VHH binders against q9y6x5. Designs and how they scored, part 404

Target 1, 379 residues: q9y6x5
Amino acid sequence: LPPKLLLVSFDGFRADYLKNYEFPHLQNFIKEGVLVEHVKNVFITKTFPNHYSIVTGLYEESHGIVANSMYDAVTKKHFSDSNDKDPFWWNEAVPIWVTNQLQENRSSAAAMWPGTDVPIHDTISSYFMNYNSSVSFEERLNNITMWLNNSNPPVTFATLYWEEPDASGHKYGPEDKENMSRVLKKIDDLIGDLVQRLKMLGLWENLNVIITSDHGMTQCSQDRLINLDSCIDHSYYTLIDLSPVAAILPKINRTEVYNKLKNCSPHMNVYLKEDIPNRFYYQHNDRIQPIILVADEGWTIVLNESSQKLGDHGYDNSLPSMHPFLAAHGPAFHKGYKHSTINIVDIYPMMCHILGLKPHPNNGTFGHTKCLLVDQWCI

## First folded at step 16 (VHH)

Design wi40 (framework vhh_5j56_2)
Fold by ESMFold2-Fast, scan of step 16:
Structure wi40 (fold): chain B 379 residues (1-379), chain A 127 residues (1-127)
Amino acid sequence: as target 1 above (379 residues)
Amino acid sequence: QVQLVESGGGLVQPGGSLRLSCVASGFTFSGSDFSRIGWFRQAPGKEREGLSDIYGSSESFTSYSDSVKGRFTISRDNAKNTVYLQMNSLKPEDTAVYYCAAGEYIRGSDHWTYDYWGQGTQVTVSS
């Protein structure tokens, strides 16, 4: 029987939440599995980019999902969180479920992972749910476990996505211990439900399970706003994405727009596309706009208005507040092993190894995850 | 499809209490972890102000603006698909048209929306 893998994401699960709150169910999972304390995600530290990096092993400039809001100047297409089903946006990479379905007589299953309800290179996940935030965690879990147990050809790769703690993190901010404690306890209970369901169905001992996230969360404030309208008149540019990374498409000369922006606020960096720091790996894609503004941690870029969010992400990927964690359990993984840091692009080649798939060219380094795996030497 | 109807406004003396109701149709505020109902007000010559919201399927999560925290309480009755705003210790400064609004959180949005709005109910706090 081929090996099986379930990849679970809790959106916006900041790594240091594990040290500041109690997670009895997650800690039991970790005790008999592995924990990577920090996962260094890709820049920009947003949901769609990082979820696609996990399943492709590519930096955003290579896989083409460069933000949650994008514009392509050649086709004049717009991408947003409410209009993400056009295959055009996803076709610059091959995600693992496509590879899984094409290399062997295998199926994939998906509950709401970004991209799984879209045909990519003419291949859609064998079983999937169209994105709908109203669908409960329990219903997502019921479908995934049904498909893992009752599919032909067998489901060998499955994904499960949940919007918390990102949704509440934005509303309350990560420093609201009272509200975040309640949110995180609820998530821990969902992890308990997941483990219990897998045990009841006889899946637990032979299934590899990865629990991870796409990014963290940092505290924002009404006292930390950058009013873009104070820098430049909106008639000079088209705004493609706003905060905390603003994507600016000039309507006039690029240098003139840059000069109006470059000294406007001490709390943002202004980059011409070719001057974006190499360490971001955020330059070589037509969907990256000619001018990018990067706000300092905890600062929000606004258009002459207040912001209701008390938490945000998208900031510099070197910031620990932007980092998620990775926990895993199953026959491929050591028991009780703790690792400090991996790159989020390293998850893809590790998952390909577990499933026996030949990875597409990628930016991950398999050597970084070897110590997690029972069939590898930690060299 | 979605309709919100506010009721319970009126004239009240300073220090008095009122309970506003918001009845939803076409939207089940308690049916999803990522659906919310909020209360707003707009006083003459002022901008619309957010006061409170409630979300969550099984457990309720609530928030309050500083201007009303400790005086106003948001709650819901799932059987009646109704959200309430209990307003205590009312002040003349609370005089406004009060609106309920419904919205949601979706992956990648990075914010909670308000997509549907009621017509409002007048609250007047005067001696």
Scores: ipSAE 0.838, ipTM 0.918, lowest interface PAE 0.6, mean pLDDT 93

Design wi41 (framework vhh_5j56_2)
Fold by ESMFold2-Fast, scan of step 16:
Structure wi41 (fold): chain B 379 residues (1-379), chain A 127 residues (1-127)
Amino acid sequence: as target 1 above (379 residues)
Amino acid sequence: QVQLVESGGGLVQPGGSLRLSCVASGFTFSGSDFSSIGWFRQAPGKEREGLSDIYGSSESFTSYSDSVKGRFTISRDNAKNTVYLQMNSLKPEDTAVYYCAAGEYIRGSDHWTYDYWGQGTQVTVSS
C-alpha cells in the first residue's frame, strides 16, 4: 500500500505558544512523534507565500506568490488578498499535490490549503473544497477523512487548513494571555478531535500526519504606527501592499520616490529592489515592486488612519516571533524526537521522500529533516 | 441580503445603564467561526470607534476596546439571531450614535472586515 500523508496547518501558530500555554492533545501527539521547535519561514512572513513555500520547497521569488496582495509588472495583473483563482499567479511552481497526481496512479485531497482550489499546470487536487471561511473544522476534517478512506486511485496526500490562531491573533495580540489561552485551548481540542477521528476510522496507525503553520504573530500597538501619508503624497506612487511590508510602485522617477521615503521613519527600512538583503531571497521576480518598505517588529504602516490590529506578521523572517513549529506522527517518523530548527522550504523534499515522489528542483535541503525519519541514517 | 437593525437607544443620566439590541436577517450569527457582529459608535465631530465584537460558532469569543472594557458586555442569543450590548456606568463621553455591523475573517486578509451596517441608534448620556 502506498504511504499516506496528511498535512495540517493552523494559520499563525507562533512557536513560543507551545512554551507559554497548555496543549494536552498536541503534547500527546508529540510524545509519540517528533517536534521541530522552530521553523524558519520565508520572507515575507505572510499566509499565501509561506503556505505555497511549504508545498513547493521554494522561496517566494521562485514560486511567484510573493505577498498576499501582488501586482505583476509584465502582465499588469493584480492579485487580491481575497483568494484570486487565476492560475497565472500559481504557475511559477509545481506544488506537491500536482506532483503526487502526475508521477503515480494517486489522488490528492484538500480542505482549503491555499492554491488547492486552483488548476495549476492544468492539474487541480483530485478532491477539494473551494475556500469558504464559514465551513467548520469538523466539516473539513470529515471530508478529508472520507476521501482518505474511500478513493480510487487512493488519496495519498491530503491537506487541511484552519484560519486560527491567526484570526484571533490579529484581534487580541499574542501577549493577551487571557483571550489567547481560550483560543489556543480550542485549537488543542480540534487537534484532539482530529486524532480521535483518525483512530475511529482505522487511519491513525498507517497515516503520516504533519501539524505545522505558516508564520507566528507579534504584538502591535496604536503607539507604534508609521503614517506613510506623512512621508509621501499618494499621487507619487501606487500602493500594492501596505503592512508591515509596503510594496511601492512609483508613478514618477523611482529615485524621487525613494528619496521621499528613505528617512521618513526610524522604524522602517526602505529598499530599492536591488538593495533588498540577499538573506531574504526576495528580489528575482516581476511581482516584487521597485521599492519595498519593511517595518520593524510590532510597527504598523498606515495611511493617515488608526489600526485596530493588536497582532500582525509579515516581518523579518529572522525574528523568532515570526516562526511556527512542526510536529509529526506516523510510520515515517521517530517517536519522542525533538529537533531545534529547520527551514520551511525543507518540508517539501521531506514530504516527497515520505510519499516516494521525485521532488522538483527546490530550495530545501533533505539533510536538515532526515533525523526526523525512521528510514534515514542521521549523523 | 444581510440586514441589521439596532434598538434600545435613548436618553439616560450619567451612571445609568442601557441595553442595545442588534437583530440580523440574511445570515445566522452562530453559523461560522469567522463571522463577527461588532458594535461601533460615532460621536459628533469624532471618528467612528470600534467598541466590541463577538464571533465563533459553538464557542463565542469577545473583544473590547480599552474605552469600554469593564463597563460594556457583549452577548448573543442564537435562537433570536440577536446580539446585545449591555452598557453600564454610562458617561457623557459615551454619547454617540451606536451601530452594529456584520463582519468576517478570511485567510490572507490579516484583518476582520465589516461590510454590512445597521442604521444606528442614538444614545445620549446627560441630565
Scores: ipSAE 0.803, ipTM 0.898, lowest interface PAE 0.6, mean pLDDT 92

Design wi42 (framework vhh_5j56_2)
Fold by ESMFold2-Fast, scan of step 16:
Structure wi42 (fold): chain B 379 residues (1-379), chain A 127 residues (1-127)
Amino acid sequence: as target 1 above (379 residues)
Amino acid sequence: QVQLVESGGGLVQPGGSLRLSCVASGFTFSGSDFSGIGWFRQAPGKEREGLSDIYGSSESFTSYSDSVKGRFTISRDNAKNTVYLQMNSLKPEDTAVYYCAAGEYIRGSDHWTYDYWGQGTQVTVSS
């Protein structure tokens, strides 16, 4: 049978949760598989950018999904919400499900991974669900396992996305141990359900499964607000994205806007586009605005209002609080191996290797994931 | 199309109790892991504050603001599509119009949105 891979994302699963809470089902998964303790994600540490980096192996400036809210200066288009399905936003890269369908003449299946309900380069996942938050994890799992078991041509790549623990992380904040404990226990139970379903269907022994996430979560507070209206009047700029990375499109001279912002708060950094730190790989794309503001960890940028968020992400990708983990199990992976750190862009070339696909040019380094794989030497 | 109707408000003495009800039409409370009902209040001349919420499908998750924790209890009856707020040990400072609102979470939104609101029910705690 051809190699098969199921890629599962639990949105906002901070790596440190693994050390602070009990995960009996995930621990059993890891015992017979591999664990990467920290995955260094791409900047900005947001859902859409990082989910697309996982499946393309590209930094945001290269794949074009540079935020959850975007403006393209060349075409004058706005990406306004999480359900925007214009292929224009996704066409700067080729995600792995497209490559899988075009190179190997195999099928792909998707349960709500960002981008999978959009035709990208005129190609959409062979089987997919349109995004709908009301669809249960069980229904997503039932569809994915049905497609993995009963498809012709065979489904060799499948994705499964779940909005927790991000939804509760925003509501409670990661320091609310009582509420987060309940949420994380539920996720562990869902992992148990996933493994049990795959075993019952005879898929478990021959399927490669990756469980990962796009980012972490940090605690926010009403005591840590940056009021942008205290820095600059709205007549001077158009706001493209607000917090914790504000994307500013000047309506007047760029230098004048920059000067009004640059010393306004000790808790944010203000960058002209060309001065954005090279380590972010967040500069060379028309969707990156002329000025960005980057709040310090746990600080929220607001417009003369309070914030209800107790947790947030989007902060500097060097922060351990922004890092997810990666766990994997299956015939491609060692058993009982623990690895410290990989880059999120490294996941794509590893997945291409497992599936026997030729990767598109990407920013990942296959050597970083070699120690996870049974058919490779650790160099 | 989504409608929320609050009831159960009224006048009570300090130390008294009230149970507020929020009846929904146009959606189901237990139909999604990412939908729920929040209770909010607004006193004259004060900002609106969040008090409690309940969300989840089969397993309910609840939260409480520090101002009401230990005194107020949120619950739901899925068969009646109704959320309750049991308010005990009421104080004069609990006097406000109480609102229920339907909240939802969508991937990439980075916050829970409360787009549908009831008309409110008055609670007065006075001698």
Scores: ipSAE 0.770, ipTM 0.894, lowest interface PAE 0.7, mean pLDDT 92

Design wi43 (framework vhh_5j56_2)
Fold by ESMFold2-Fast, scan of step 16:
Structure wi43 (fold): chain B 379 residues (1-379), chain A 127 residues (1-127)
Amino acid sequence: as target 1 above (379 residues)
Amino acid sequence: QVQLVESGGGLVQPGGSLRLSCVASGFTFSGSEFSAIGWFRQAPGKEREGLSDIYGSSESFTSYSDSVKGRFTISRDNAKNTVYLQMNSLKPEDTAVYYCAAGEYIRGSDHWTYDYWGQGTQVTVSS
């Protein structure tokens, strides 16, 4: 019987939530599985970039999804939510579901994971749901479990995406204990439903399940705004992305735009593309703009307006507030093992190992995750 | 298409109460976790202020601005596809046009967007 893996993402699930709130269902999952307390994500700490890094094992400059809003200077194309189905944006990497379908003659299934409703290198997930925020967690789970049980060739890799706690994190901010407590309790109940459904269908004992996230969340405020219009006139540049990482395409001399921005705010770093810190691995792609602005944690870049966001992400990936966690259970994983930290790009080669796939060249290190696995020598 | 119709505005004395209703067509409140109905107001010469919203399908999540918390209560009747704003202990500074708006959260947007708006209902608090 081929090994099977279900990869679940709860968008915006900050690792530190595990220490500040009760998760009885998730804790039962972890007691019989593994927990990685912090996952160091890739820069920019945004939804589309990090979800694609999980399934490709690549930094954003290598896989090409460098932000949630992008412009490609070579082709003059713009990326937005309405354009996320253009294969052009996704074709700089090969995600694991494509590898799974091409190497093993096996099927993949997907409920709303970014990229899974797009034909990438002429290959789309065997079973998928087009993105629609109105579709319930239960309907996503029903489809995934149906496909796991009733497919030929067999579904060996499945993904499930849920928008919380990111949606509430933006609305209330992570410091709103009353509202975040209710949201996180609901997520824990959904985890309980997931486990119960898998047990009821006879899938639980033979299925590897990973529960993870793409990033965390930090508190924002109307008192922490950077007004870009105070620095530079709109006629000097085209704005590709705004906050907390602004992507600036100059309409005049790049150095002149840089000089107008460089000392505008003590709460923002301004980088020419070639000066972006090497530790971000965010430089070598045509979709990275000539000037990048990086706001300090909790600061929001605006255009002469207020911001309604009480929480945000996208900040420096060294910040613990930006880190998600990873929990896993199944025949490939030890029981009751806790690990401190892995890189988000390490998840891909680990998943390839579990599924018996040859990974494409990637930025992950298998050695970082081997202690989680029963078939590996940890010491 | 999504349409929103407000009602229940009018003239009330300070300390009085009003209940505003917002009837939606083109979507259902019980159908999506990530669709919200919000109440906003705008007084003459002032910017639009968010007051309260409600979202979720099975469990409702509600929020309130500091200016109305404890005085205003948002609720919904899913069978009637209607959202209510119960306004108690009304003050002259509550005088404004009140709007309901339908909002949505989608992956990667990093914010809730309110793209559909009613025409507004006038609330006047005076003697």
Scores: ipSAE 0.746, ipTM 0.869, lowest interface PAE 0.8, mean pLDDT 92

Design wi44 (framework vhh_5j56_2)
Fold by ESMFold2-Fast, scan of step 16:
Structure wi44 (fold): chain B 379 residues (1-379), chain A 127 residues (1-127)
Amino acid sequence: as target 1 above (379 residues)
Amino acid sequence: QVQLVESGGGLVQPGGSLRLSCVASGFTFSGSDFSAIGWFRQAPGKEREGLSDIYGSSESFTSYSDSVKGRFTISRDNAKNTVYLQMNSLKPEDTAVYYCAAGEFIRGSDHWTYDYWGQGTQVTVSS
């Protein structure tokens, strides 16, 4: 009788790929489930920040994973490696697997979701895989399904992460229809494998499955570069993060650094931390640097170098190109229901409701996801 | 440890063709969806330029820079653990040292990172 939930992320799955490519397996999943066409993610639209927002329901300034590369001014610590397992970075929030294990005395399982191989508030996912990109989707799926079927206390919350279509999106860009078509067909086949495996193991009818992503992807170009070295000398600052949101730590004079940057490019906005737009919810954290540069969509910030990537993300979260989707199937969800938009922070309180967990204070609104759920009124 | 050895460089006239080979040890080309072999070049006084790469476990995916697209073709022979770069319609501006490199994509990296490099092979396109 305990509810079960599997949360699946395909990194960098731009929402409008669903309209421009064929997904027979995903469409069969949606036909008997729900689709949210756009998920408005948090700023900055990067992998670690948004994956942590999904499982905490918090803006980045509140959960503390503010970028994929970070510096904490209070402790002088650096985060720049996906293998950084220092709990310090993750301890400003309580992710759902921790709440699941502590509140309900149930187990959690994880295949590569960011943060799940780290003890957070002295609690690590009951079953987990250390991050390793060389581990196949099939091996990740085999471990998750084994743990869902063979655990005591029972696994009630499980996560599964896959690096595509983000890896290929960076290489090809979203406008390369020929190559992206092949990449997305392979992902659709993996979704088919997932559903088939759950059916074969007798898990499908009693398991809630959410398929979502952290962000989208936009087209970049060698014709859209911002050379930071043409603006300012390296001796004035330490670079914490580069593109498309640059995090600048001044070495000697904040005002001089700001003045050199503020008019350097018409395709980049330069903010003192206190002037960052309120709508970003990206200001109140020690890991947000004194000066933040935000490139316009499709522009890449470089250090006197070319860029080989044809796709990128991290841009303004109001951009539809940065938005993922959410599809779900299972006993908690309606069948054949389509919803236009939710906020990515709304996923957390919805998942807590499905699992019967009391959510920690969060930035999500449960009312935004009510229409997806069979036990709720959409009036 | 990953080792990469390039061969097949030399002198060729404009409009000619060369095939470069990269033999890898300590790295299996089809072993991971997120492991790649890439071809790069560097001419004196210029930035190192990425040209092409190949990745994937069961199905191979390939990419090309605009400067070589349509002229160069990357391929692999898994039995020989060798990656090839077939270079056609060579131009004087293709003159450079050509490197193969082994790299990977990891979550949150936003780019493919190449950590292991061969010693390079010289390609000279002139009369």
Scores: ipSAE 0.831, ipTM 0.912, lowest interface PAE 0.6, mean pLDDT 92

